VH-VL binders against Putative dimethyl sulfoxide reductase iron-sulfur subunit B (dmsB). Designs and how they scored, part 10

Target 1, 262 residues: Putative dimethyl sulfoxide reductase iron-sulfur subunit B (dmsB), of Halobacterium salinarum (q9hr73)
Amino acid sequence: MTNYGLVIDQERCIGCQSCSLTCKQENNVPMGQFWNRVLTQGGDHVDTPSGDYPEGGDGGTLEMTYQPTACQHCENAPCVKVCPVNATYTRDDGIVEIDYDKCMGCRYCMAACPYNARVFNWDEPEHRPEDGTGDVAERPQGVVEKCTFCSHRVEDGLDPACVVNCPADARIFGDLDDDDSTVSKYIAEYDTHQLLDEKGTDPSTYYINGEMSPGRPWKSKKLESELDDDEAAKAARRRSGSVENGYDVTPHVPAETAGGDD

## First folded at step 19 (VH-VL; from a03 with heavy chain S30D)

Design e02
Fold by OpenDDE, look of step 20:
Structure e02 (fold): chain C 262 residues (1-262), chain A 122 residues (1-122), chain B 107 residues (1-107)
Amino acid sequence: as target 1 above (262 residues)
Amino acid sequence: QVQLVESGGGVVQPGRSLRLSCTASGFTFDDYAVHWVRQAPGKGLEWVAYIDYDGSYKRYAESVKGRFTISRDNSKNILFLQMDSLRLEDTAVYYCARATFTWGFRDAFDIWGQGTLVTFSS
Amino acid sequence: DIQMTQSPSSVSASVGDRVTITCRASQGISRWLAWYQQKPGKAPKLLIYYASNLETGVPSRFSGSGSGSDFTLTISSLQPEDFATYYCQQYYKFPYTFGGGTKVEHK
């Protein structure tokens, strides 16, 4: 059975926000709302580090990390459990969806989501341009909406918009139940974690644990150029999408049928 | 046991203000969105205003927007409708109504008050 | 705004008759439609919500059908207590709007 999942390689993530914007356009997300966010772990503002810059390269405390975050499409989804009208449901392919014709706007699912991944249409959706630019219908007033893994694209054998439009190729989408899929190979090969794993939600999203590279926690003791040859080579290999065991690192759903939107 | 009771209606002069109240009993008031609906004599029903369960969101019919204010005191289980700059066309029985489901944003009205009449002096 | 067109405006019927009332929305409203019964001098009473769900305590002779733009309220066998005015209402989006009403009268 197909079970779609997403791997995010934070070592490749450069915090460019392309995934956030392309998602917004593709899915006609209303003004002021975002399904896909790129959060900064660091200072008080986006793209700012915490701590102090070292004087003379010693004693610094600067730290910053990018945390791309959307609906995690949890296998044990609290949002599905709390929906009183079964508007939120898990598809056979593992995608968590909302039936907008059933959604009564109670917002229980928003309270239940530990990732704050859902947004609510208080008013009629506002778009620029008026009719939107995406390939899916906008959602009405009074419903909750969130990431769908671009189910409309996936059904056509395409990767989600955020995946195909990632300039750093940091996002890998595929079938978690297929051991030969790129997403499964990445999970098997790299050290990964899931967000808030202690909550027991079992997300279908995995983050690759990285070292000192773009998008990873950066401590100001060493510059990237000061990394040893082995670490630099390892980081460069990951950033280039090369794997040691010769896996295909092209993000696609499934390899024989999936296409990108060029 | 579950009921809404409107009060505050009466005879007013055009341009004056009036405050309607709706007292809830028999249920957890602060779990429900509530509405005002009015009915002119011999006419149909007209939705007037909406307030969410915690009062954080309000909506008004265009006919009353800028003149009427909906509010609620959840500690006292009371819904209010402040009506300012009243017009002859505001003549109606005013009903408060409860949304059917707890926390529901879009919902039908399962509980209605008996209504309170607002009329104008000639 | 969504306009609700209700028909007929009045119907004369006898006890035991099948009565059908229709409501048309000016746009698609999925199933976010309610039916109310109102008797003279009384507040409206909810009969049907979400187009076809029977409200608790409402007799089974009442039924609702439809989705999108066209909806129907049916009374399978009219009873003496059913002579009243009936209203449809959309609650798909604000402002909520009602149909013009249908008065069911004695033949």
Scores: ipSAE 0.850, ipTM 0.932, lowest interface PAE 0.6, mean pLDDT 88
Fold by ESMFold2, last read:
Structure e02 (fold): chain C 262 residues (1-262), chain A 122 residues (1-122), chain B 107 residues (1-107)
Amino acid sequence: as target 1 above (262 residues)
Amino acid sequence: QVQLVESGGGVVQPGRSLRLSCTASGFTFDDYAVHWVRQAPGKGLEWVAYIDYDGSYKRYAESVKGRFTISRDNSKNILFLQMDSLRLEDTAVYYCARATFTWGFRDAFDIWGQGTLVTFSS
Amino acid sequence: DIQMTQSPSSVSASVGDRVTITCRASQGISRWLAWYQQKPGKAPKLLIYYASNLETGVPSRFSGSGSGSDFTLTISSLQPEDFATYYCQQYYKFPYTFGGGTKVEHK
């Protein structure tokens, strides 16, 4: 059965904020609120680079690691457990959703979420872009909201907007219960971590550090499961790097010659 | 045992100000949102103002916006309504009312005070 | 603002009668509707919240129904203490608004 998850390659992420802004456009998110926020890791304080600033005329190196953070769609979700009216629930496909017809606005789930991924709509939106607001309803007053994994797109066979519009191809969405999915392969092949793993929430979002992945290997806006055979074959080749291996890009990398059958 | 008691009503002149108080007892006041609701003599009910459980968010009816200020002192279990620039149409019994659920937002009012009357010397 | 229209404005009834009061919202409010009873000189008392949930201590002869924009309060067998004015109130969004009231009077 389907169990949706997300892999974010932090080695590919350039901190451009496209995922955050596209989420606002797609989901009609009010001005001043974000369902996805890009944080900076590795400095002494939030949003500072890691490394030495140049001092006294000598050079230093700055390192910035970006952490796009939204609802982790946890398998063991504390937000689901604390909801007194069961407005927050987990779908059979693993997406954590909120039934706005049941939500009374108590915000217990905001207090329970260790990722601070939930926001509260105190008022109706004050600003809505005249065009390009996506295919979603206006945000209702008096409810808690968060990243939805763009379930409205997923139900139509499309990847989430933040995945499609990442210029670094750093975001991969797919079925964690399908061993052949790109998300499953990357979790098996790369060193991944889950945010605040010690909290026991069992997030459906994984982060790659250390070794850069091939990124999202298909260009279509479709879910991976909706690719035709040609698109799927191209994606598989890009994951393996077979197209990259045929060309001399770096002058420092000599090739070995064949030396018989040994 | 759960109780709200309003005070501070009386007869005032138009354009003056008045401060209403609502004292809570028998429950954990800072777990609940509270409201002011008014009722003109012989008329129906009108919601006036809202304040969240910790005082961080406030909302007003359009008829009182800019003239009335809701506030709370959770250390003393007191809700306030500061009423400035009073008009004849503000003549009413003023009730304080508690939201039913802790941290409630979309919520009905389960506990009401007995009300305090605000009137004018013509 | 969401207007709440109650009907009838008054009802003349006898003890034992079944009384039905309706409330219509000017837009959909899901089930975010409450019913209050108010006796002369007293504060309102919550009867029903979330359209149909009976408040603690309220007699079971009171019931509420409806969703969306049309709601009903029913008193199955009127008692002497039920002669009062009844208000509906939406709490879907600010400003919260009340119906005009329905006065239930002795015939």
Scores: ipSAE 0.488, ipTM 0.776, lowest interface PAE 2.4, mean pLDDT 86

## First folded at step 20 (VH-VL; from e02 with heavy chain S56N)

Design f02
Fold by ESMFold2, look of step 20:
Structure f02 (fold): chain C 262 residues (1-262), chain A 122 residues (1-122), chain B 107 residues (1-107)
Amino acid sequence: as target 1 above (262 residues)
Amino acid sequence: QVQLVESGGGVVQPGRSLRLSCTASGFTFDDYAVHWVRQAPGKGLEWVAYIDYDGNYKRYAESVKGRFTISRDNSKNILFLQMDSLRLEDTAVYYCARATFTWGFRDAFDIWGQGTLVTFSS
Amino acid sequence: DIQMTQSPSSVSASVGDRVTITCRASQGISRWLAWYQQKPGKAPKLLIYYASNLETGVPSRFSGSGSGSDFTLTISSLQPEDFATYYCQQYYKFPYTFGGGTKVEHK
């Protein structure tokens, strides 16, 4: 039973906006709209640092914690519950999607979402490039849009665009119902939190705060389940070499051994 | 008793202004988007303008853009159409029409008023 | 703008006849189409929305079908109260547009 989720390592994130821009290009997101936005956390105001700015030259504890925020693909999704025409729905693999041919533009789902993760096409959308950069159709006026976990890529055996294009390797995508997946291991081994968990939405996106993880331990664009044995072995070594406390992960491998060269 | 009642139509001269009103009753007016639709005598229906449930978004047919202003007063359950720079081709019965679903955007019109006639001296 | 072409422009029919009215959009509109009935001197009345969904209180002899660009309103057995003009309307995108109408007259 697959249940896709995302881990974002806030200790690795540098706030560069690469995830938001690649999402926009991959998903043909309209001009002036973003599905994923990088926000700040822990400052006095949005997009402000927390801690002390140096005073008198003795240094300080100035830090900025970045919070990339998009649809959390909630298991208990209020957006699904409020949709009067069932245009917003949860797939069998846990991805929350919108059927744009059913969406009537009432925006109930936007009011219900505590993450402000949804945008609305008040006017005919304008795109650049006109056809987009992936196999993602242009959405019309009068529908709500949001992050899709790049389901079009996932169905082709690839990780989401924001995952593969993160220069800090801060984003890890995988099956939350597979205890051997890297996302499940990181949730078990690191201090994680979910945004606004008191709302009871049960997000599928988790944030690492505190100790830095090894990051995304494979370099391929493939889903973890699609890695060959060589790639899986490299991922296992990266997990082992990056953890201060001796964390060691065994990659998921086929049941049968496969011969091959390095 | 769910209803919409238009008023304010009449005989005017070209270039003058007129304000139509549409009074809503029997439903929660500020939950619904509302439209103006017009029908020239002996002709078909033409969509004129849209206003969202809270009044923050408005759209107009190209033929009336810049001349007509849709507005609403949700505390009084009234929809307005301010018509400036009136032209002979604006001659029509004007209907207010309610979107079928609450907060409706891409929606049909389930409740219509009786219409109010705007004509010109000839 | 999306043009809605409605045919025929008029139909002469008798009580009990099956009446079929068609509506074609100049581009794909999925199922975002409504049908209205209008009697002389009266406001339009919604019959069908989302191409095939019957409005509450509308008799089951009315039905709608179609998707994309081609749509049909059918009256299975015409009744005396059904003599009226019928309009289709797309609500896929602004400006919302109506067909030219089909007048159903007593033969």
Scores: ipSAE 0.601, ipTM 0.828, lowest interface PAE 1.6, mean pLDDT 88
Fold by OpenDDE, fold request of step 21:
Structure f02 (fold): chain C 262 residues (1-262), chain A 122 residues (1-122), chain B 107 residues (1-107)
Amino acid sequence: as target 1 above (262 residues)
Amino acid sequence: QVQLVESGGGVVQPGRSLRLSCTASGFTFDDYAVHWVRQAPGKGLEWVAYIDYDGNYKRYAESVKGRFTISRDNSKNILFLQMDSLRLEDTAVYYCARATFTWGFRDAFDIWGQGTLVTFSS
Amino acid sequence: DIQMTQSPSSVSASVGDRVTITCRASQGISRWLAWYQQKPGKAPKLLIYYASNLETGVPSRFSGSGSGSDFTLTISSLQPEDFATYYCQQYYKFPYTFGGGTKVEHK
């Protein structure tokens, strides 16, 4: 069975925030809210290192790492367990989502999430431009939002927007249950870790730190430009929620295109 | 028994202030959002104000915004409505109501007080 | 703001009658609709929440249906104690708004 996951190569990440911005645009994330955040591990401020500068020809102790953080789509998701109305649920493909028609805004899931990955629409959502930028419908006041791994794109056989638009190819999306997927290969080949692994949430997100990977393969299974009119129309219906269709279980990162261009 | 009891209503002059209270009993008050709803004599129901379970978030009807203030003391199980700059159109029975679900943001009202009447002297 | 249009404003019925009240929202509100019963001099009582969920202790002769913008409250067999005014209410978003009410009167 398909189980989607994400590998983030922290060695490739340049802290450009493109993933955060792209996510906001693609998913019509309201002003002031972010589904994707790029955190800095280092000094007291964003984009600042810890440690000391080199002096007198001696090696310094400066250290800084970027840690892109969003919903981890946990296999053992506390947010799913605590939802009193089952608005938060795990899909068959492993993506954790929210049924906005069921969400009562209790925010228990926010408290349960150790990653602080969820945001709440306290007020009527605002967008710039006013009509929004994404192809997905806005969510109402009083509901919780979070990363969906761009399920609307995934259902179309596309990688998430944050993955596609990462200039450093630091993000790799694919099926964790497919040994031939790039995510599976990288998890096997590189030193990876999961956030707060002691919490027992079993995240579907893995971080590479230490040795740099080749990054995301250049070619995805399918490009947006390759969609024909029927496929585009189908995609539009999916995004509007008017039609419930299956998803392509084929990995979004084909084995034949595994490896980055750099 | 789960109960809400309003108090503080009475006859007031236009432009004056009045403070309503609603005392909760029989349930964990600080787990629930609460509302004020009013009803003019012989008229329908009108939502007035909302306060979240922890008191950190509030919402008001446009008709009372800037004049009314909702607050709560969870240690005493009391909800308040401070009404300033009162107008004749504010004449109504004022009800406090509990949200149906614990910590719910968008909920119906399952528990109501008996109401307290606010009227104006000529 | 979301306007709630309730119809009819009044209905005359007899004990045992089937009574239907409708509520229309000016926009889609999913299922975030409640129905209340109010008797003279009393506070409203919750009957239905989330469009079709019967509140605890409410007789099964009451039922709610609908989603989106059109909703219905049905009393399958009117009882003497059911003569009252009924209100729909949306709680999809602030400000919460009520319908104009429907008075169920004795024929």
Scores: ipSAE 0.863, ipTM 0.936, lowest interface PAE 0.6, mean pLDDT 90
Fold by OpenDDE, last read:
Structure f02 (fold): chain C 262 residues (1-262), chain A 122 residues (1-122), chain B 107 residues (1-107)
Amino acid sequence: as target 1 above (262 residues)
Amino acid sequence: QVQLVESGGGVVQPGRSLRLSCTASGFTFDDYAVHWVRQAPGKGLEWVAYIDYDGNYKRYAESVKGRFTISRDNSKNILFLQMDSLRLEDTAVYYCARATFTWGFRDAFDIWGQGTLVTFSS
Amino acid sequence: DIQMTQSPSSVSASVGDRVTITCRASQGISRWLAWYQQKPGKAPKLLIYYASNLETGVPSRFSGSGSGSDFTLTISSLQPEDFATYYCQQYYKFPYTFGGGTKVEHK
C-alpha cells in the first residue's frame, strides 16, 4: 500500500525559502501564514550559524544548519487522535489531511502538534491576488490548515510544489512502502533522523544530515511512480552517483542527529 | 445546573453608556466562547458580539462596532458588554449565549440567559 | 455578510400536521447552520446544530436537513407546545446572522 513520505537533505538545503514561497502560491496559503518554514538551528536569527568562530588557532565550532519544517504527516499523528469531530484524518496513502467542512476550529490539533505545523484562520483569509494563485480551494475562517503534501498534485501524478521547485533538489517525495523508491533507498543508505523522535509521533518526514545525497534525481514534475523508462533510468544513474551533480551546493557542517525543535 | 444570568439593563438616555453583565454557573466558563445576541421588541434575533474562551479574540456586528466592547472575567465567571454612545436603535432585550462545545470557534448557542431589557427615555 | 432568508414568514397549522420551514443562505455555509425555537417572553432554545444534529433533550419530531445554501427544519407531527417562532442561524463566518423567523400559529 502506498505510504507517502518526504526526505529532506539538509546538506543540500541552501536556505533560499523557495519551498515556503512555492507552497504559499500553490496552496493559496493566506497572507501572514506559512505551511512550510525554513528554520535555522542556532544563531540569533535565520541564516546565522551556531557555535563559535575559530580563534587563536582553535578549530571553531561553527555550524550552519537549515531545518525546513512543515507538517510531518505522522504515522502516529496526535492531531488525528485529539480531533473531536474527526476532521483531521489519515488518508489511505498516508497523507494527513483536514476536512474543512467538519473542522469546528477548536484548535486541539494545534496544541497536540509538537511541530507547530498547523495554522488557524482567525479572520477571513486574505489572498493576493484576491482570487488566489494556486489550483486549490481557499479555506474559510474558523478552520485549521496545514501542509497536505500537495495532495491535489499527488492525485494528478505530480510531486509536491515545494519538491519540484527546490533549486537544490534537497526534497525527495515518494512511497515509503516501496523499497525501490528513492526515499526508501535514501533512508536505508544515509543516516537519517526524524524531528522530535522522542515524542513517538513517527513522522513520515526524514532528514539527512552529515553526508550529502544526490538529492532528487529526476527533473520532471512527476511522481517517481509516474516516470517513464527513460526518466527512471536517468534518475537511477544520478542516484547511484554515476553522474556529476549539476548543483554546486556547499555542504553544511554536520549537525547532531537529534530531533530538532520548531 | 448550567445557567447564564444577564443583568444591568434599564432605561437610559441616548448618547449615554450602559454596562451589561452575564454571570455563568454550573460549567467551566473559561472553556467556552460566549456571545451577545439582542432582539428588538417584536423583531428578530441579531448577533452582537463574540468573545473566545480566553478573551483574546473578539468580533462585533457592524452596527455596534466602535461603540460596544465585549469582555470577560474568567476568574469570576462573568461576561460583560460595555455599551457606549447608545442609540435608540439599540433598544432590545440582550441575551448572553454560550457556544455549544468547549473551545469551539464555529458553534451554535446551546445555553441562553433570560435576557435583560435596554430601553430609552423619551 | 451572509444573508439568511427564511420561508415562510408565518404558517398556520393544526396539531398533528407536518410543518416544514426553509432557510436559504446567500452563499455556501456547508453545514454550519442552527435552528432555534422561541416562545413569547422567553429566550431562544437550540433545536438543531450542524444542519441536522438534534440537540440533547429535543423531541425526535424535529429534524434538520440540508447543506450548502438550502436548509430545512421539519416538525413531523406538530404538538401544542410547538407553536412558536423559529429561527435559523449561520455560524459559518462572522458576523453570525439569523433568518427573519417563521411564526408557527394555530389554524
Scores: ipSAE 0.874, ipTM 0.941, lowest interface PAE 0.6, mean pLDDT 93

